# Designs tried in a protein design chat: VH-VL binders against q96cp6r367to538. Part 14

Target 1, 172 residues: q96cp6r367to538
Amino acid sequence: SGRLLINSVFHVGAERLQQMLFSDSPFLQGFLQQCKFTDVTLSPWSGDSKCHQRRVLTYTIPISNPLGPKSASVVETQTLFRRGPQAGGCVVDSEVLTQGIPYQDYFYTAHRYCILGLARNKARLRVSSEIRYRKQPWSLVKSLIEKNSWSGIEDYFHHLERELAKAEKLSL

## First folded at step 8 (VH-VL)

Design p20 (framework fv_livmoniplimab)
Fold by ESMFold2-Fast, scan of step 8:
Structure p20 (fold): chain C 172 residues (1-172), chain A 123 residues (1-123), chain B 107 residues (1-107)
Amino acid sequence: as target 1 above (172 residues)
Amino acid sequence: QVQLVQPGAEVRKPGASVKVSCKASGYTFTGYYIDWVRQAPGQGLEWMGRINPNSGGTKYAQKFQGRVTMTADTSTSTVYVELSSLRSEDTAVYYCARGEYEYLWGSYTFDYWGQGTLVTVSS
Amino acid sequence: DIQMTQSPSSLSASVGDRVTITCQASQSISSYLAWYQQKPGQAPKILIYAASSLQSGVPSRFSGSGSGTSFTLTISSLEPEDAATYYCQQSYSTPYTFGQGTKVEIK
């Protein structure tokens, strides 16, 4: 039930792409600001090895709801896996818990980022997403959750892909 | 070749403001933070804050909050630090440095530094 | 704020000696530590990042170790050009803080 959202090659090395997406980089901060995310806090990565690290992000997102709240708070937990200390790539699992939205107790979203180094200045980014249910919604409620969640997820990753392509051109 | 170029010296009276420039070249200006670190004569290094040239977003050390302002001009690839209400204790060499996480789970590093601007506050 | 304490404050050693400088953080900073070298009249130069990774172009006689709260910079065989002040820096959280420095002099 997952969807593939990004599967593209960028003329940026795997380590640099990883740094852009998963550190407190100028790229990431600029991107989140373009998304109108506020109150952004990124914890440092920590873990027992360079091949297994974890961090927590918190932020406020805007939501389009005519009669409801105009924003929601998010806690995103990222776990980073790397194939060896000098591997040219990584996998990051992200779990996104949103509070302040209808049916928040029913679900959360998960993303998997896969960075694969292809050459010193070339890497592939694959991103897939999934809606995970804590309790079974009725068909109508499930349709509402999925329509709104996928719309937001697709917009976010389309925007990310566009911004990565722009950053790639500036580096060349 | 990455370079950060600063003026050599500035002299101000107590209570005045000073604005120090840092001109970057040899890399994508908006791709890296610029941090400011000062060093009083014979003393150690003190981090003042950083700016994201891409967004204009800043983060300042609490000690300087309210009297420090960092700005960036992308058309000239220049970053500025302005310090107001100057005191004799603000006499120091002010360095700009390019800030980056060298690797994701690595330290935030200053891989290139300006030559420093000596700011002297005297009456 | 995270306080960084270096020891010794200064040392005097001969060419060829093994020199060890220590740095202690007031709380755990994992591996978010860098070491810098500063020669008189010059800007600092990075030597080590991520506690133990050697910066490109830095001589292999420099090495770093440690994690959590206790870190060490080692110069395996001191050279004349190594006379400088050495600083550790934590980047676990802002404000980023430096140790007070260790001055290494050649006798």
Scores: ipSAE 0.007, ipTM 0.613, lowest interface PAE 8.7, mean pLDDT 87

Design p21 (framework fv_livmoniplimab)
Fold by ESMFold2-Fast, scan of step 8:
Structure p21 (fold): chain C 172 residues (1-172), chain A 123 residues (1-123), chain B 107 residues (1-107)
Amino acid sequence: as target 1 above (172 residues)
Amino acid sequence: QVQLVQPGAEVRKPGASVKVSCKASGYTFTSYWIDWVRQAPGQGLEWMGRINPSGGSTKYAQKFQGRVTMTADTSTSTVYVELSSLRSEDTAVYYCARGEYEYLWGSYTFDYWGQGTLVTVSS
Amino acid sequence: DIQMTQSPSSLSASVGDRVTITCQASQSISSYLAWYQQKPGQAPKILIYAASSLQSGVPSRFSGSGSGTSFTLTISSLEPEDAATYYCQQSYSTPYTFGQGTKVEIK
């Protein structure tokens, strides 16, 4: 079951918004630091064509678990698809695999970012997410996975939207 | 208009340290990396490292690790590079440059440069 | 570290000539390459990024090509103001590294 997390217009051009989110930008690095992500590594974008590029992010996230491990390791694979030149913008698919959490072998999370240019200095960002199951959990386990995963996903993208709004205000 | 302004020259003795400033104007200071690149007389360009002014996080070239410190002051839009334990081979022009990625092809480029500071290390 | 080697180290050419400068990377860097121009007493100025993309405001006589380990900067018709040292730079991984430079002189 997917959810729409961000669907907002920013007074930042599509190309600049793409650079902020999908390069090794000061914005992205600062945002990840605010999230308390550590050991962050971003691979270069690479691929067989300009329309289809891939990169891998690895990082450590904190876990709010008073009686267990305090961190988990994440491998996030991003695939970038370019929109037509007239429209401006891109689509990025992200798959997030986490190690060190309960029921990690059951699921992973996926995000789709859509950037659409609206004007020279104006773009829309839509982000939707879903939990994907590798094994079908029974109802109590599924409820636990859903509750914890959506809490984390919603917090992450709410924080991202706030930081983008701040960055927008500074550039205006 | 984007500008990066540096002092003209510094002279130090071997074993001393030097701190070079780079004052940014004409853009949002926290939205771009600042990199430091040096050039010894008659030689090529050598990347020293970069700083994120937004959080102060740094990445240094291994050759300078332990001798270099980069800092940023957001209230004055100024970045600093400090190099310690100076040797004669550290004599060079030190440039600050604004770093930016092109998202689609991962090209990291320096679109604006300071005018350079000549650091001379001699007895 | 990725080593960047330029050829030639220097050249002398006449106004109107086609000038070609080559850059070799010690490993594949895809298209993560930029070209810079530096005139005496001045900071470098970017000409080309992503191996072949012309920087805004740079004259169209400058062009870049290549991918992987072999890259070329071409000046199609040399102008007097093009007398400078040219540097390639890889941005595939840190530390970012530059070629040793190619000095272009007008005869």
Scores: ipSAE 0.006, ipTM 0.594, lowest interface PAE 10.4, mean pLDDT 87

Design p22 (framework fv_livmoniplimab)
Fold by ESMFold2-Fast, scan of step 8:
Structure p22 (fold): chain C 172 residues (1-172), chain A 123 residues (1-123), chain B 107 residues (1-107)
Amino acid sequence: as target 1 above (172 residues)
Amino acid sequence: QVQLVQPGAEVRKPGASVKVSCKASGYTFTSYWIDWVRQAPGQGLEWMGRINPSGGSTKYAQKFQGRVTMTADTSTSTVYVELSSLRSEDTAVYYCARGEYEYLWGSSTFDYWGQGTLVTVSS
Amino acid sequence: DIQMTQSPSSLSASVGDRVTITCQASQSISSYLAWYQQKPGQAPKILIYAASSLQSGVPSRFSGSGSGTSFTLTISSLEPEDAATYYCQQSYSYPYTFGQGTKVEIK
């Protein structure tokens, strides 16, 4: 089913790490540009409390397609949870729907980000992902979806982990 | 209460341009797409494109590409569609509608609509 | 572009009748389909989203079904206020496209 993709400690406080990843931060904007995401829009966070917020991201991602379009459209919905207003960390659930890829009507991807404060300037980031099926594919199609989706997910989060490590070193 | 308010009518000559407004209220303006849909007299609905007021990104139907421009002003919670090089076949009611994604299915629904602006193109 | 074809183009039925309108997509759109109701001189109103989910505030006599390329809107017991034109719409890919509409008239 799911896979753990990041489980690392960064010398950045939990609140700052949350701001870097989940606001319209210079870090996030730079990271998405490095991924070659275009047409990026981030809705503001909204919800009835600071401990339960939702936002929608839309963007275009590059794809390898020798005969067709070189890009696909993505809608990503993020829900943020905190235990309390002053809690040292949060959980963000992300659901990613992609249009313009083979078998797009069969599946979507989900990510869970967990930020845990460890000290004033130190936090753990844990990221896990799952492929979720809207239709049951037969085994050959499922194997293709799994291979391509996990390749993309792993590339994305390994790239994110490297960029966070670089940002950490610059702050030191 | 959610409202999208449009002017009632606009009249233009062929070759001119028209800019139609849609003022939103009753919700967080930057949390929803605004879509533009037109309807010629006695005809069906035709999607023109959409704009995300958060950041101003747009998606246009190819039929209108090069003639259409959508913009948003977050200070007044107003979106605009501008259509240039008008022809008589552009005569239609132009609706703005609020677009919401259903995240599980990736479907966009238009849950609130403006009352429409009748654009008449005649000599 | 994905073409959406509705049938019938128009129908006349009596109050209390079960009415079914169909919508065909030129390629698979999964469940990325909505249904709208439009009365003369008014903006459209959403009835169904994600092919089968009833919009809040819409009467339970309306229901949607289908997936892939074939979809139906059903009115289980027609009421006088249901006289309108009904449109299906796909949101699977840009440009979004509507069916040509089905006009429902009361006998």
Scores: ipSAE 0.000, ipTM 0.472, lowest interface PAE 15.8, mean pLDDT 85

Design p23 (framework fv_livmoniplimab)
Fold by ESMFold2-Fast, scan of step 8:
Structure p23 (fold): chain C 172 residues (1-172), chain A 121 residues (1-121), chain B 107 residues (1-107)
Amino acid sequence: as target 1 above (172 residues)
Amino acid sequence: QVQLVQPGAEVRKPGASVKVSCKASGYTFTSYYIDWVRQAPGQGLEWMGRINPSGGSTKYAQKFQGRVTMTADTSTSTVYVELSSLRSEDTAVYYCARGEYEWGSYTFDYWGQGTLVTVSS
Amino acid sequence: DIQMTQSPSSLSASVGDRVTITCQASQSISSWLAWYQQKPGQAPKILIYAASSLQSGVPSRFSGSGSGTSFTLTISSLEPEDAATYYCQQSYSYPYTFGQGTKVEIK
């Protein structure tokens, strides 16, 4: 569902790609620093079984809003689902709640990451996103929310894909 | 067979608007971006912007911000680019192209045949 | 904006010649570079992506190399159908930008 942001193949195995994106990896730490995220905390993954696990990330993001706040606080909840039939595949659902922005009570953003193993050192990453509404916004408010949210989402995942490509070349 | 089909030509007067269509077939329309690239006669390629047909999000080159609008109609698998306040310098062939991320790179793997937009008094 | 500069702007070569076209980016773009071929009256066609990866269906005489700010497209043995204008394109940063093009003519 949602909008497709990433649909790329990397010369990195599915398990390694999962570790880069969904552990407290040097890659993730470096990427978040490049994004200028501060006060980053990652809870450990936890769950009753390996069929699904959850963790919470908290961090502060800079805002490129000409008017209004210059930063916002984020709580991101990630749910990891069992590896798929393909070797090393997994799905991670992310829900991102942002505080300190206009209309924060109206919406949140959701991302689905799908990692599919294609070979021992080759995997596809697909990322889709959507905006979910808690309250039905008036048309003007909805336009504002969508314009700003999609701009941020597109920029974030474009940056992520670029950094994964760089990391891929260092591994080859 | 992947195809992007555009109209052949459009003629407009300065100050008018033009809306160019791009009809996609042969693939899942909402799984790929569509970008618009133009080429003035005898000149190089210029990227105008991108639309995600899944949801309609857009990214425009700053040069066209305020004059360009990209839309998508998923029921007809058609993307549109509308350029307003036309000038003679907007005379160009306008291409739609399918945007694809692959191996950490963003490229245009299939192109429409182009629509020649002529702006003249 | 990232400026892409190609050299030469045009060249004439004979069938069987090795042709090299260069592309310089005004700042590092890592490997986010593609090469396109455009024949007169036609839309561009992708040849190379990620600086050095050959697009499926493109003849093996085409190759790309480079990273950072300096890139090359090589045609190892020029064929008559290779008469075209070649463009490099960066996708590292918005707005995406193309080089000015290199016209390849056959003697």
Scores: ipSAE 0.006, ipTM 0.506, lowest interface PAE 15.2, mean pLDDT 86

Design p24 (framework fv_livmoniplimab)
Fold by ESMFold2-Fast, scan of step 8:
Structure p24 (fold): chain C 172 residues (1-172), chain A 122 residues (1-122), chain B 107 residues (1-107)
Amino acid sequence: as target 1 above (172 residues)
Amino acid sequence: QVQLVQPGAEVRKPGASVKVSCKASGYTFTSYYIDWVRQAPGQGLEWMGRINPSGGSTKYAQKFQGRVTMTADTSTSTVYVELSSLRSEDTAVYYCARGEYEWYGSYTFDYWGQGTLVTVSS
Amino acid sequence: DIQMTQSPSSLSASVGDRVTITCQASQSISSYLAWYQQKPGQAPKILIYAASSLQSGVPSRFSGSGSGTSFTLTISSLEPEDAATYYCQQSYSTPYTFGQGTKVEIK
């Protein structure tokens, strides 16, 4: 049901990779700008434990649709889990709600990021995604949702993997 | 060794502009934010804003919006803060600092320049 | 803007004393708090991040605690080199704001 989008080792430590992806980092800001996301707002992480934190991102994404809206609004909720505050890695669950697209009330997308530290300056990033349905759409509607959502998800994470590889080379 | 080097002092008249430099060395310049924090004589610290040297994107404290401009020159690894329409109340030590996020979004300043004393007097 | 208020504004203590400085935020900032030390004529130096995490290279006599709106910095056994002004800083939202500072003097 879900798909594995990234499963790669980077010559960047687990803690630094976490900072790049899950803070308001220069890397994340530059990446979102390259994706042409606008109106980006990142809430602070909050929670009563450093091992369980939650934050909300809001942003506007471009849509290349000649017959409809040129943009859509996104609300993304991220939950961060780790065994201990200095553990070599983390898991982040992301739920992405998009508004301004056809059939927006039927579904949302979910991503799981797993960072595992392998050495002081080396970590593995694994990203898997799935489409979750609030109500089952008619088969043709489901086909449209699946085709468009997977296209967008795959493009996003392939772009992310490429940018991480470039950032890795600059740090060396 | 990581270093942020600033000039020692600048003097300007009220109504003028001042541009303070911060030259970075010892790390990958485009991998960290540079923030500007000022301190009036005998007073506390005040955050002005930050710049991402990688693309030049900035975030300013609303108090300074419209009077402050931050720029970066990647060829010289130098960041600048320019403050216009200077008032006597702008007399302060202006620090550049390297900004770093911790894993959950905690933001800290791990290396600081020695500061530039900007004096605004007639 | 989030207002940070420190107490006391100044204190005087002897070498070996336990010193506590408090910081209050005008709204909940979770654990998004750092503590800095500034000696006369010098730039500030980070001591504590995430309310309670000791920065690498900082002596273990420094510790931080608290969450939400109430935070403390403790120096368990004051050393002569600890004479400085200490600032708390919230990083919960921009603009980042600092407390007014606490001056620690050695008797």
Scores: ipSAE 0.007, ipTM 0.632, lowest interface PAE 8.6, mean pLDDT 88

Design p25 (framework fv_livmoniplimab)
Fold by ESMFold2-Fast, scan of step 8:
Structure p25 (fold): chain C 172 residues (1-172), chain A 123 residues (1-123), chain B 107 residues (1-107)
Amino acid sequence: as target 1 above (172 residues)
Amino acid sequence: QVQLVQPGAEVRKPGASVKVSCKASGYTFTSYYIDWVRQAPGQGLEWMGRINPSGGSTKYAQKFQGRVTMTADTSTSTVYVELSSLRSEDTAVYYCARGEYDYLWGDYTFDYWGQGTLVTVSS
Amino acid sequence: DIQMTQSPSSLSASVGDRVTITCQASQSISSYLAWYQQKPGQAPKILIYAASSLQSGVPSRFSGSGSGTSFTLTISSLEPEDAATYYCQQSYSTPYTFGQGTKVEIK
């Protein structure tokens, strides 16, 4: 049910990689623009500890659907965990709720990002995803949900991995 | 060595537009935001907005919405702020500043600043 | 918009004195606060970020504290080169806003 989407080493330090992916960084904004996401808003990170933070993203995604709307709205909640305030690595859990798609009340998607520092200018990024069900879909509906959701998720993270590789080369 | 270079001064008449440049060097231009902050003579600092040189997306303070435009030219590593319908109250030093989120998340800071451009609006 | 209010608006102190400047936010901003120093005719220079983190290269006599709505900048032993106007800035939400400034003069 779950899938590993990224498991790669980048010649970028863990702190910089965190900043690129999980702040309102030039990298993230440029990447979302390439994905054709619009109406993007990012709340500030908040929490009682810098080791346990939460934020909410909202945005509009394009949909390839000849028989329906051309876009959908998304609310993504991210929770960040780190070992200590100076820790070089982190884990970010993301829950993605999409409105304006068929069977939207049945499911949502979840992603886990894991950043591990390997050296001063070297870090591993691991991303895994899963589809979570609020209602038990019939097998035909489940097949449709999974086919369309995994296609979108895989395209997104493959594109992200390519853009991270390009950014890595630019800093070298 | 990181540098943001701005012209020293610009003079315009009321109702005109002014376009102020900020040329960046010493770092990867598309890896940082550039924000614009102005300061009227003897007054405090006022944030106008920011631009992402990677892709050109902008965010403006509501007070300037409709009068301000920020652009970036990646081929020359130069950011511009254009302010239209100028009034005498727009007389100020206009600073460009390099913006970045800290590694602990959430804090957005200006670590390098241009020397400022004094824009004078007078008849 | 979040309003930032500093106190005092100005102060005069002697070299070696401990100086404290306060900053109040109109709503909770967690620790999303920075302090800047501006000398006449110059651009501002960052001193403190995340309310209490010292910027690299800034002398250790500068320190920041606070969270939520109340923040302080402290200069533990004032030096002649510290004569400047100091500004707090919130980065919790746009538009980012600054305090009105505190002018520090040396007697």
Scores: ipSAE 0.082, ipTM 0.708, lowest interface PAE 6.0, mean pLDDT 89

